# Ledger of designs, part 18: VH-VL binders against Probable carboxypeptidase X1 (CPXM1)

Target 1, 162 residues: Probable carboxypeptidase X1 (CPXM1), of Homo sapiens (Human) (q96sm3r113to274)
Amino acid sequence: TGCPPLGLESLRVSDSRLEASSSQSFGLGPHRGRLNIQSGLEDGDLYDGAWCAEEQDADPWFQVDAGHPTRFSGVITQGRNSVWRYDWVTSYKVQFSNDSRTWWGSRNHSSGMDAVFPANSDPETPVLNLLPEPQVARFIRLLPQTWLQGGAPCLRAEILAC
Short names: E, the ipSAE of ESMFold2; O, the ipSAE of OpenDDE; V2, 0.75 times the mean of E and O plus 0.25 times the DockQ between their complexes.

## First folded at step 15 (VH-VL; framework fv_enfortumab)

Design m3 (from k3 with heavy chain R105S Y108H; at its last look DockQ between E and O 0.71; V2 from the best seeds 0.00; counts 0 for: pae E 8.4 > 2)
Fold by ESMFold2, look of step 15:
Structure m3 (fold): chain C 162 residues (1-162), chain A 119 residues (1-119), chain B 107 residues (1-107)
Amino acid sequence: as target 1 above (162 residues)
Amino acid sequence: EVQLVESGGGLVQPGGSLRLSCAASGFTFSRYNMNWVRQAPGKGLEWVSYISSSDYYIYYADSVKGRFTISRDNAKNSLSLQMNSLRDEDTAVYYCARWGYRDYSFDHWGQGTTVTVSS
Amino acid sequence: DIQMTQSPSSVSASVGDRVTITCRASQGIDSYLAWYQQKPGKAPKFLIYAASSLQSGVPSRFSGSGSGTDFTLTISSLQPEDFATYYCQQANDFPRTFGGGTKVEIK
């Protein structure tokens, strides 16, 4: 039980409200970082199966503009949907903002340090992480920290929000 | 060859219940988001319900919320629609539809099963 | 809900004619629009996605265009097998909504 999906999977959150630090290609852009999105059959298709940052991106992030102050409570992630390639994020941090310029992180209750969320270990199995403390903000970022060795930071996501 | 085969349609009285099934073959069913779409006699198409490949996300048209329940069994490659408290306006051909690979479209449809609600 | 308005509701045309069907969304839907063909007694057949991209196996006489709120489906040279009803559908939000349909009749 929890807050409902914000609407990445459903398209309730339009493509224009999704941004990223970088993308490997148009077909791996932030508009493809939606939970359960499906790739085409060809590798490198214009409609590939995740958001993937460039491998050399030192500070990858995937950003959602909720459009208004929103109580964020959780994140669901998947790896890349592809019959040709294996890529997934294995851990990430979460940040929030009201203006997309100044950001604060989700913090671990016991340590007070930025929380690091365990993410995926395969392409398709969704992994839910509830935030230690729900946050009221307009913008939320997922910041991949680790990912499949030899691959790139790729994810599909849904945001839980009230 | 992608195939979707609906079953379970029939004649039912108002207030009754009916369970529709859709048998999927020719593709990895557990990878795909699935839908029900209906068409009343002589009318256009109306989306009814959606279930994600993981069955975590489920949506309904307002006209059926609280009365219909979509479900899936990925081990049996089947999609179901439990229809309760049926009304005469639920009379339609019901299609099982697969959500396609590209920009959010119904890329494969079954042949439909007919539900008739009448006294 | 996003309302989809198709026009015309029907059209009579001869084999070889160019046929144009329009679809208007009540609010912007970017290019999240699909077109379907439905023959009597049959399930809809998927034709076009993302407003302008042809599905594999669809004849090249079919084309789609538009973005935002105004979209068109064009059959450049009508064939006897193109007799059908055509529907547009937006995928920008739930509920998914269809246009009212356009019946294409061969004279």
Scores: ipSAE 0.023, ipTM 0.637, lowest interface PAE 8.4, mean pLDDT 89
Fold by OpenDDE, look of step 15:
Structure m3 (fold): chain C 162 residues (1-162), chain A 119 residues (1-119), chain B 107 residues (1-107)
Amino acid sequence: as target 1 above (162 residues)
Amino acid sequence: EVQLVESGGGLVQPGGSLRLSCAASGFTFSRYNMNWVRQAPGKGLEWVSYISSSDYYIYYADSVKGRFTISRDNAKNSLSLQMNSLRDEDTAVYYCARWGYRDYSFDHWGQGTTVTVSS
Amino acid sequence: DIQMTQSPSSVSASVGDRVTITCRASQGIDSYLAWYQQKPGKAPKFLIYAASSLQSGVPSRFSGSGSGTDFTLTISSLQPEDFATYYCQQANDFPRTFGGGTKVEIK
C-alpha cells in the first residue's frame, strides 16, 4: 500500500545516515529511531527503543540521509518502546534539504504555512502521514513540536519514498 | 526461557495447501518481529517471510510471494504461515525465527517442522 | 537483492586448528552481518554479530570481523563441539539472505 519504505526498519538505511540534534543517551540515539525497534529489558540499556532528544533541546530534529535525491512522500512514526517509560511525539514538522544546510518545510496547500503533522497517542501504534506534496531532496528531518506531557520527544520512524 | 515451537508440517501434493503454526513463550511476543526461514534437504538456509511486531510491514521472498501468507496473533503468542499452491521446491524444514534488536539477527529459532511436497 | 557468497563451502580441520570462513556481500552492508552455527538435525543457532559486542554464551575462540562487503568468522582453536555448518546472513535489507554455508569437518 502506497509508497515503499526508505528502509529504517529494514536497516537499508545504515546508522551513519541517521543524525539528530541531540540524544538523551547512546541507546536513545538516532540509530534507534527505527520503526518497530524495541528496547532492552533494562533501564538505560545501550539498546533502547527510540530516538529521544534531550529535554532541554529547544529545537529537536531527527534526520535521515537518503544518500541521493529521493522523492519523499510520507512519514510513519511510533513512540518509544520501553518497559519503563512512556514517551512519544504528538506532533511534528518535516523539512527537506539537498545539502543539509538549507532547509525548506513541508507546507499546507491551503495556508502556505509549515504543516504540522499529528503523530502518536500511544507508544506502539504506527501513525502514517502523507506529505501534502511529495518533495525531492536528499535529506529529510522530523521536527517534534509537541510530545507527551511530562515526557520527552521520542520517536521511531519510517520514511516513505517513491 | 525463550521457546518457539513449530507445528503443521506434513506431506502434501503439489498444488496443495498447508498451514504452519509457531507457538511462542518465554518472552513478550508482541514486541518482536518474527520470521519464517526454511531449509531444503541438504541445502542452505532461505529466508521466507517477515512480519513486524505491529503487523504493519510484511515481506516475502520472491519464491513464495503470492502463495504464502504470514500472520500473527499477539494475544495468543502465535505466528502462522499459510502456504498455498505448494511446489516441490517448497519441500523443507520450516523454522520460525525471532528477530533480535540488540544484534540484528535471528536470535532464537524453533526446532522446525517438516513440509514435504510430493506426488 | 543482496547476494552473500560464502567460502569455502567446506573445510577439513583438526582440533586446535585455526579456521577462517569468509563471507562476501554483493554490495556494501555496513556491519549488518550475523553468523550462525548449525549441527546436523538441529536448528541454526545464532553465533555472533559482525563487529559485535560481547555476547553471552559464545566462546572467546569465535570472533567476527569485517565491514562493507567482506566479513570473516574465525575460530582460533577448533574444539570438538565446533564441527558444524556455519552460515553468514546479511541484515541490511529485505530479502534477508544467507551465505551458502561452510561445513567444518573433522580431518
Scores: ipSAE 0.926, ipTM 0.954, lowest interface PAE 0.5, mean pLDDT 95
ESMFold2 (binder alone), look of step 15: mean pLDDT 93; pTM 0.942

Design m4 (from k3 with heavy chain N33H Y108S; at its last look DockQ between E and O 0.36; V2 from the best seeds 0.00; counts 0 for: pae E 9.4 > 2)
Fold by OpenDDE, look of step 15:
Structure m4 (fold): chain C 162 residues (1-162), chain A 119 residues (1-119), chain B 107 residues (1-107)
Amino acid sequence: as target 1 above (162 residues)
Amino acid sequence: EVQLVESGGGLVQPGGSLRLSCAASGFTFSRYHMNWVRQAPGKGLEWVSYISSSDYYIYYADSVKGRFTISRDNAKNSLSLQMNSLRDEDTAVYYCARWGYRDYRFDSWGQGTTVTVSS
Amino acid sequence: DIQMTQSPSSVSASVGDRVTITCRASQGIDSYLAWYQQKPGKAPKFLIYAASSLQSGVPSRFSGSGSGTDFTLTISSLQPEDFATYYCQQANDFPRTFGGGTKVEIK
């Protein structure tokens, strides 16, 4: 489709450019929030299959540093890849920043309110959302709003930019 | 034991077509991204194509883009490479290679199948 | 595309020698670098990842170092079974690209 991926799946975006508000473990850190990343096969494997925020995290976010001003146009999300349990985000907001300090949200044209994007309903099917209006910024955050009942806010993602 | 077995190689004339197959066993095939990597006689390794586990994302080397098509059948544990409009420079041993999920590498390789394009 | 420049193209060495192979990326690739060993008539075999610790099944005489653009594979004491061709490969972007290879030959 339209704009090319920023490079979370391809590893073009290095681990150091991925951050998060919290993580349940090392294996569920932001560096594991890459589209189509696979978990390990053993219970407690250090390599799990998503970024997962702590359940007590009241304001979870997943951040990508594009390294330079970038025109963000869309987001692709997946749930957690795991042979042991199911977790996925069902909705999220998107924010942008040029300095990682001041943030503005992606807003709906109709309401002027922060847009809430529908996300996943299963672990593996990727869900694409185009931004109502492409935004030029260096940083982009995904902010999970809702997730699987009884689960945790877990996601894998790719960012579209052109 | 992880096994990848390529087949379908042979002699073909320039402009011809060939379909390679890779039979996977000993692991959950549907959980792994797969690749084709080739090696011309006496030369180095060249990545050819990538296909994600769910067949959602596909990448090709520029040298084969528009001519080669990678596909997979997870139900049959099979990877394929349809090669059309073959050229002399496509002559190579073609390897099926599994992409690892821990350290990002080709962690398993088949024995390879030989493709020879010659008039 | 990311070009991987591998050096030397070939090296003659004796059993017990220290062998060093270098791989340079045309741009920063963080630590997304793998090394492979290939023997004549055989498929490549994954050897070591960047500067990672000892891999399962790989002798301790093999070690990797480097980050960014410059990487090194070191064989501390060459053994008879180590005569082969070695390749580096970047995993930082598509297309995935390999170095030109280094043939380690017996002196």
Scores: ipSAE 0.785, ipTM 0.916, lowest interface PAE 0.7, mean pLDDT 95
Fold by ESMFold2, look of step 15:
Structure m4 (fold): chain C 162 residues (1-162), chain A 119 residues (1-119), chain B 107 residues (1-107)
Amino acid sequence: as target 1 above (162 residues)
Amino acid sequence: EVQLVESGGGLVQPGGSLRLSCAASGFTFSRYHMNWVRQAPGKGLEWVSYISSSDYYIYYADSVKGRFTISRDNAKNSLSLQMNSLRDEDTAVYYCARWGYRDYRFDSWGQGTTVTVSS
Amino acid sequence: DIQMTQSPSSVSASVGDRVTITCRASQGIDSYLAWYQQKPGKAPKFLIYAASSLQSGVPSRFSGSGSGTDFTLTISSLQPEDFATYYCQQANDFPRTFGGGTKVEIK
């Protein structure tokens, strides 16, 4: 049996528990980084279907506060849902914290180096990455490392925890 | 045009059961999270329950947990609320409400169906 | 649970009056606040989202403001069709909660 979703998609995790290093606009803020969230269908709608960091952000991150010590086991990501623009993260690292100030990374257990997770190659297909070792922490960050050429780091996510 | 039509309301005795239905049309039902919201006579609005678009995630207000069951059938574009162990305080107009996935609010409401719990 | 406190519970007003309705959250909800209008025998109608953004087709006499815990809905010049009950609703956390309502009545 796998670990259940923490609740980004279901809205069990409230918007106040989501933070990011930057956002291109309010309509692309961390509150839009929820798995399967969708953009509006009309031109001029304020909200689009992802969190997107600013293109100039050299150190982008998306953070979830689980609210209490939680055993994180996996991450599911999607690209940006939009009828007009394609963006997606192609790889990311994961960090954990108990206080949102001091962070430690998920490690590749064979090399001992920070694990780099392959992410998305299209806007909609979900990509699951199980952590090499589950981690107990309150906070989890996704740190995009690479993304679509000429675009911005954009993602939607769900966190698996048990 | 988005339409939500509730049915199945009526008069029931305390401790009884009733099943409400909501027929959806004019939008892709399977894309939307759905809710029940109720309004007791002369009172304000109260959120009752939520079911995600995939029906995997389900939440209830504390006042109805263990007694009400929300469900959906995406093939039939229908939302249901099974209400068991009904109490006088469950007397209300029950609205089927669509959760706006872009803006996090109830963007479409049905006309409501009335549930009266009385002997 | 985030409690939403609306005031006043009712207001008696005339056409052309400016009406201001206040909504206070028991904890910070940023700008995740919606306003609804409800007429007797009808379902609520969505007016404002994200505290201050008007839904398409809502008259410009309606405006919303606030962030954090304190929010207002203002009708700058009341029209006959505006006599209704108004509700705020927070979208910051589960359960989604509404204010108690403000009935705007004909004087």
Scores: ipSAE 0.007, ipTM 0.586, lowest interface PAE 9.4, mean pLDDT 87
ESMFold2 (binder alone), look of step 15: mean pLDDT 90; pTM 0.912

Design m5 (from k3 with heavy chain S30N S54T; at its last look DockQ between E and O 0.75; V2 from the best seeds 0.00; counts 0 for: pae E 8.2 > 2)
Fold by ESMFold2, look of step 15:
Formats: sequence, C-alpha cells, structure tokens
Structure m5 (fold): chain C 162 residues (1-162), chain A 119 residues (1-119), chain B 107 residues (1-107)
Amino acid sequence: as target 1 above (162 residues)
Amino acid sequence: EVQLVESGGGLVQPGGSLRLSCAASGFTFNRYNMNWVRQAPGKGLEWVSYISSTDYYIYYADSVKGRFTISRDNAKNSLSLQMNSLRDEDTAVYYCARWGYRDYRFDYWGQGTTVTVSS
Amino acid sequence: DIQMTQSPSSVSASVGDRVTITCRASQGIDSYLAWYQQKPGKAPKFLIYAASSLQSGVPSRFSGSGSGTDFTLTISSLQPEDFATYYCQQANDFPRTFGGGTKVEIK
C-alpha cells in the first residue's frame, strides 16, 4: 500500500543521519529511536530501547536526514522497550524541511490545521500513520505532543519513503 | 543463561513440508527480535527470516518467500518456521538466532536442527 | 541485496603465523559489520562487532578494521584453537548477508 521503509530498523539510515532536540542520556539518544530496537539486560548496560527527550525539553523532536529529496508517505512508532520504565508518546506532529532551517507541517486537509497523529498506548505495539499527503523533502521530524502521564517523550520509529 | 533449542528437522521429499520450532529460555523472549539462519552442507551462512518482538514485522529472504512462514508464540517462548514446498536447495542446518540490540549482530544461536530434502 | 565478498576462501597456516582475512561490501555499510568464528559441528560464535570492537573474552590477538566497503580481520599470532571458518556479516539492511567464509586450516 505504499512506500517501503526508509531504513531506520535495518540501519540503512546510519546513526549520523539521526538527530534529536535532546536526549536523557547517550543510551537513550536518537540512535536508539529505531523501530524494534531493544533494551540491554546485562550488568553495566546503559543502552535502553528508545530515544527519550529530556523531560524539561519544551519542544521535543526526533529528526531523520534522508540525504536527498525523498517522498515521505508514513510513520510507524513504538514506545520504549525497557525493563526499567514505561514510556511512550501518545500523539505527535510531523514536519519536513529541505535545509533543516525552514520547516513545514503535515496538514489535516479537511481542517487546514497541522495534523496530530495518534501514537502509542503500550511499549511494543507498532502504530502506523499514513501522511494525509505525501511530502517531498530531505528532512523529516516527529514532534511529540503528548505522552504517558508522569513519563517522558520516548519513541522508536520507522519512516515510509520512496 | 540464554538458551535456544531447535527441533523439528528431518528427512523430507521435495515438495514436502516441515515445521521447525525453537524453545527459548534465560531471557525475556517477547522483547527480542528473532531470526532463522541456515547453512547448507559444506556451505556458508544464509539468513532466512526475521520476526519482530511483537510479530508485526516479518521479513524473508527471496529464496524462501512465499514458501516459508515465520511465527512466534510469546506466551510459550517459542519461535517457529513453517516450511512448505521444500526443494533440494533447502537442505541445511537451521539455526534459531537472536538479534543483538547494541551493535546489530546475531548474539545467540541455537545448536541447529538438520533438514534434508532428498529424492 | 548487499553482497559480501570474503577472501581468501581458505588459508593454510602454521601456529604463530599472522593471518589476514578481507571482506568487501557491494555498497557502503558504515561500520555495521560483525565477524564470527565457526568450528565444525558448532554454531557460529561472534568475535567482533562494529567492525573493530572485540567482544568480551575474545583474545587480543584478534583485531578488526575498516569502514565503508572494505574490512579486515587479523589474527596476529595464530594459535591451535584458531583453526576454524570465519564469516563476516553486514547489518546495514535486509536481507542480513554473510561473506562466503574463510577456512583457516593447519599447514
């Protein structure tokens, strides 16, 4: 039904092309925001299974650089894979850019307002959102709007793109 | 201690079917992505299939697509591979393998179960 | 698919020799490469991840290097327990692919 995965899960998109507004720790950085990534269970393992923004971050975002103009068509999200905490984003917006400076949003074409996508309600179940209109851009951002009460904005993602 | 134990291998005629299973213990199975990897006699390693921890994402090698079905039962800590329309080239040792999260490699392997497609 | 070309296919060597195995990817895979050792009748055992990082408990005579498309595994002084087959594996995309293997055998 659409474009294939861009390659966050597979590692076709390298860690250097992932960026975020903030991270709670290196083990919760944007390189951990890949669909189906899993937490560590060993002693001394600081790597957990998500990107998590700092709880004080007023404008959290997770960004993927596709490296060239790319037709984005959808987003898949999961919550945090962890033996320590429950965290997940419950809604997010999507933005696009060609230069990482000027951004435009995915819009709800019936209302004309920025689309707000329902996201996750548990740590593991992936949720697919097709964009109302596919967008051609180099950069895509996921901007958490709401998340599990008492938690932090944490996600894993895959991007659908041609 | 992580353990993966395959079973269900055997001798089968071309066009036949087998179901492999892998019993997992010593880790939280439902949080790990799982794979099947095979090795033909005297040959190298070939990845066969992948299933995500919640079974929403499944991938197959082109050589088995449409003939093999990977599945998992997280309540029973079990991974399965249903193999239909078997061919001579499917003869191999089949390994259950766990995908490691830190640096993207197969971190634990079972002992393997042998599938022989003959006649 | 990302094709992994491994060479040589075999090496005949003596204890104490330096052995070098190469692996080439058909496209860039950054450092998403692992090396495995396999002895006859056994499952593979991973040695090196991220191209150059040794797994805990792997002897320091093993080393890995490379990035992009060209990678090497080096055994600086071959020991009797090192006679085995070695495989590289890329983790950059599906399908996950392996090199054809390099059998290190006693001369």
Scores: ipSAE 0.035, ipTM 0.648, lowest interface PAE 8.2, mean pLDDT 88
Fold by OpenDDE, look of step 15:
Order: structure tokens, then sequence, then C-alpha cells
Structure m5 (fold): chain C 162 residues (1-162), chain A 119 residues (1-119), chain B 107 residues (1-107)
């Protein structure tokens, strides 16, 4: 069981509350970074199967506005849903903010360093990571650190809050 | 051609059980989120249950929570609904409905299977 | 839960008439709204999504409008094959919920 989803898959979190540092196309924008969303049947479909940052984006991020102070407890990620290509994030960091200007990271208890979360190794298997310590904030960012070699930082996600 | 074919409906007494099945064809079943939607005689549509393509998330209407269980077998392109502790108000045509990738809609429906709960 | 209130519950109309169906959500659902058509003894059929005037395979006489809480389905010129029951459905959250339906019948 665990903490309930914030509502990326359910669409409770509206498109306007999703932002990103960059997008390869409209169909790969943050509004398509929702857990278990499906791509179209053609390559380059306006309805593609993930958020994908531009390959030249040096600091990619995917942002969710919870709309109000929320106790974030975990993250679920998937790779890109596509019949044509493989892309997925293999690791990411998490940051929080109350004003979308000042950010603090999820840190390991042992090292005090920013935690690096393992992500996906295939396009469809959801991977759950619990935060070392739940954080109360309005905004949460996923920051891809590594991704499939030769691919792009693409993900679908759900946020857990309780 | 996308096809959804429901089966398993029938007459059952209150408190009884029934298992519905939906056979999917004409599309990559394991890529799609699936749903059950029902319609009581002469009434409107009521969403019953949702299951994601990877079976990771499942949702139920409060009216069936704890009594119904949705499941899928992606290898067999099948969707199921196990219905226990059936009540008179569960009497309805039950539709298998696919959640589309474009927009947010039930883009394909089966023709339904009839469940009648009666003493 | 998000309640969908659909009006009218029924409308009598003639071929060629303009028909308007309204759907109101109990809270804002952005544009996450779909319309369906159902004929007697048949399964529902997806019609149009949100504020759309054109969908593949759907006659241009069907159009949708609205956002937030108030939505409208319009049939500009009713045809014989349009006599049916129409339902709105919100996709903004679980549980997914439908309007009560609007039966468009022959006057």
Amino acid sequence: as target 1 above (162 residues)
Amino acid sequence: EVQLVESGGGLVQPGGSLRLSCAASGFTFNRYNMNWVRQAPGKGLEWVSYISSTDYYIYYADSVKGRFTISRDNAKNSLSLQMNSLRDEDTAVYYCARWGYRDYRFDYWGQGTTVTVSS
Amino acid sequence: DIQMTQSPSSVSASVGDRVTITCRASQGIDSYLAWYQQKPGKAPKFLIYAASSLQSGVPSRFSGSGSGTDFTLTISSLQPEDFATYYCQQANDFPRTFGGGTKVEIK
C-alpha cells in the first residue's frame, strides 16, 4: 500500500501544474510525463509517451506544482512509452521548493549529500523510490542525472504524498 | 480492428459471486489502461474499476470496493472482474472500456455482458 | 468525488433543430471532459472531447465548448441518426464520473 499518489496518472494534477526545463516537442512535454501514459502509434505523434528533455539540456528537470504545501514521501518513474525508440532515465535527484525560486535537495541521512535515486532499466516497469525523509513543500522537481546511453532523458512519473 | 468482447454475465442470487472476462484483440493490449463501466437497466453509466497497463495502479468505485477485484492477463489479452458479495444494485450491463492514448476518454467499448442479481 | 450534473435529462426535437446539452462539474476539471453517444441496446460510443469542433469520424454538426466547470455539447442541425442518449464524463480524477445523461428524442 503506502502513501497515495498525488495525481499525475489520475489527472488530478492538471497540465498547467507540470513544467520542465526543456522539451523535445509538444508531444514530449511535461504534460506527457504522467505515469502509465501511452504514446501514439506513429513516431513524433502529438501524443507521445513521456516527458523528454532536449539532449543538449545540461540541467534537465521535471516539475510538479502540488498547489499547496504537501508532504512528499516518494517518487515513481517509468521510461518512455514508444513503439519506435527506447529512452529512460537511469538516475535522478529530487528538489523541493515553496516558491519555485529557492530549492533544497533530498539528502542522504548518512552522507548529508544530495541523494541520487536509481530509476529505470526498461521503458515500462515502474520504479518506486521513497524519500529518505519526507519533505513538506509546494513544488517538487525530478532532475535526471543519467539516462540510457544514446538516448534522451525521458520519464513518466507519479509523486507520492501523505 | 479493435475488439472488446465481454463474457461471464448471468443470473446470480444476492451474496453470490460472478467472474466477468473481456477478450481484447486488434491492438497491443499491454499498452493500454483498461476499465469496467456498468449501466443499470434504464439508468446512466457508472465507472466501476480501472487497471493500469502494468497492473501497478488499480482504482475502484466506492460502491464496489472490497467486493470486486479487477485483474488482467497481458499474455492472454484478457481483462477480468471478480465480483463477490453481489447485491441487487449490482444488476447491470457491464462494459469493458479501453482508455485511449489520445485525449482522455474511453475510446473503445465492448458490447457488454449482463449481470442480474435477484432472489 | 466530482459530480457531473447534466441538463436537460431529456429533450424533444425535430430533424434540423439545434440541440444544446449542458454538463456542469462540481469543481473545476479544466478541459478533461468527454462526450459519448449511446443508442438503445448498444454500447456507448465516444463522440468528442472537451471544446472540440472536429473529431475523426464525427460529423461537423457536433461541437463541444467550455472549460472549468461548465461544458456544452451542441448539435447544430439534428439528423435522424442523432436521436440517442448523450453522456458527459470527467477525466480529472478518480473515480471517473458521468453525467446523468440526456435523451434526445423525436418530437
Scores: ipSAE 0.899, ipTM 0.945, lowest interface PAE 0.5, mean pLDDT 95
ESMFold2 (binder alone), look of step 15: mean pLDDT 90; pTM 0.910

Design m6 (from k3 with heavy chain Y108S, light chain F94Y; at its last look DockQ between E and O 0.77; V2 from the best seeds 0.00; counts 0 for: pae E 7.4 > 2)
Fold by ESMFold2, look of step 15:
Structure m6 (fold): chain C 162 residues (1-162), chain A 119 residues (1-119), chain B 107 residues (1-107)
Amino acid sequence: as target 1 above (162 residues)
Amino acid sequence: EVQLVESGGGLVQPGGSLRLSCAASGFTFSRYNMNWVRQAPGKGLEWVSYISSSDYYIYYADSVKGRFTISRDNAKNSLSLQMNSLRDEDTAVYYCARWGYRDYRFDSWGQGTTVTVSS
Amino acid sequence: DIQMTQSPSSVSASVGDRVTITCRASQGIDSYLAWYQQKPGKAPKFLIYAASSLQSGVPSRFSGSGSGTDFTLTISSLQPEDFATYYCQQANDYPRTFGGGTKVEIK
């Protein structure tokens, strides 16, 4: 579809380049928010199967530092990998930054408003969203807007970038 | 008990085609990412191809791109490798391998099926 | 591609010997390295993940160390069942690449 994977799934993007607003536990930290990552076999494993924000986090975000100016073109998301728990984000917005302090959003060109991307409806099926316009930036954030009722915002992701 | 059983190996002429299959049991196949890894006679291991649990992501080694096609049927717990335009250097034992994305290693292997490409 | 350079290519050793195998990555892979054992005519068997974490059921005489680019597998006291070929494998990027192997043989 365009630019190749940045490298969340592959580990080309190191754990130190991933950050989040909050995490429910270390085993659900941003370093686990990588496409296709799988949980350990036991509930509460330190190797759980997604990034999950704290339930009370009013403004959840998941951030990737590409390390240099990068042309972002798309986002792929999955829900949480677990045989014990169901959690997934159902919609999100995307923001960009060059300094991780000032941010601008992906805009819907037909409406002029911030784009809201439909996300997941099950744990494993990946959902691709191409950005309306590719953006050149160093940082990209996914900002969950809605998620599985009664759950928490949990996701695994890959970023498409040149 | 995790079990992976490869089949479909055999003798084939250069330029020919062969289809390998891998039957999986003892785990929820549709939740696991699967691979083919090969080993030429007397040589080391070489990763060949990968398919994600939902078949959304597929990768190939450069040596097989355009000639090999990986696929899966999650309803039948089956992984396949269609091999076209075979060359002498494709002679190897082909392993079906399960990728453990918990900590990024091949955690289960089949016993392999032998492909021999000879003129 | 990340090249994995494994040494030595072979080792002749006796039961009870300490055996050390090294693996070097062409670029940093943090601790995303696995070790496998393969006996003749058999599929590889997983030993160590994350450079140093021993898989359940693997004898404690096996240990791994290293991070970044330089990694080591050690067998502290070689046993008869340890004569095999050992492979390292990086998990930091596609293609997943293996070292060339180290054959541990009976002296």
Scores: ipSAE 0.045, ipTM 0.645, lowest interface PAE 7.4, mean pLDDT 88
Fold by OpenDDE, look of step 15:
Structure m6 (fold): chain C 162 residues (1-162), chain A 119 residues (1-119), chain B 107 residues (1-107)
Amino acid sequence: as target 1 above (162 residues)
Amino acid sequence: EVQLVESGGGLVQPGGSLRLSCAASGFTFSRYNMNWVRQAPGKGLEWVSYISSSDYYIYYADSVKGRFTISRDNAKNSLSLQMNSLRDEDTAVYYCARWGYRDYRFDSWGQGTTVTVSS
Amino acid sequence: DIQMTQSPSSVSASVGDRVTITCRASQGIDSYLAWYQQKPGKAPKFLIYAASSLQSGVPSRFSGSGSGTDFTLTISSLQPEDFATYYCQQANDYPRTFGGGTKVEIK
């Protein structure tokens, strides 16, 4: 339903096109921020179940390089897949860029302010948010604003483009 | 021990229907993305369908799109493949295959169930 | 769709031989490539991922190399239990696709 995925879940978007402001570990790096990805069976597995920003990261972000100008239309998020811990983002902002230097935000039509998107309330249920207005850009960032109390800003995501 | 056990295969006429099942055990089924992969007699492997752990994303090979339906019941640790409008070229051993968490691979396979479409 | 071209389709070899199997993708797939081993009447078994040589449960004689479009599976010294059919599989996009297979048989 809706616009097709950019390819985070399918792996069409390669690891090199995923970046983040910080990561708690390699196994929680941006390459693990893919929708429906699973964690390993051990705590601290090298293959963990989300991207998670460092606790001290005051402005965490998860970035996807579409490789070329792309019409972004929506975002799907999940929490962290883990048998040991619960972490998920509860809200986030979205920014776009053509050069990874100058960024503009997704804004509400009514207020003109940066839109804050509701995210997850459990680790596994995907939550879809359509952008108020689709944006053409090469880069897209998800900026966690709030997350599970006592937890960390962790997410898995897919980007929609059409 | 991870186990996947397929069932439901059999002989069916062209245009007929068949429902395959895969019973999973030895792991938390609801955490894993699942697939069907088939192999025609004496031929190679062909991916058929994918269903994510949350049932949010489903994909089909073009050869079966519109005819096959993949589904899962996480409460019963079961994967299914409803096959309608079967064709001779659908004749194959059908495997349920688990998508791994580590490397991007099918890390576990069932023994397969044989589907024969013939008039 | 991403086509996977595997070569050779078959190879006759003896125990102790070095065997090399090649897989070529129709487009760049980074390192998203898996190898499987299948014996007659059995389901495929995951063997090795991408350019790896040290994986749990896999004999050291098996190694993978390559990235982008060209990949290679190497058996440094063929053992009796290695006679089987081998398949590569790309994990870069849907549909997931396999190579045509390489049957390693006794010379």
Scores: ipSAE 0.918, ipTM 0.952, lowest interface PAE 0.5, mean pLDDT 96
ESMFold2 (binder alone), look of step 15: mean pLDDT 89; pTM 0.891

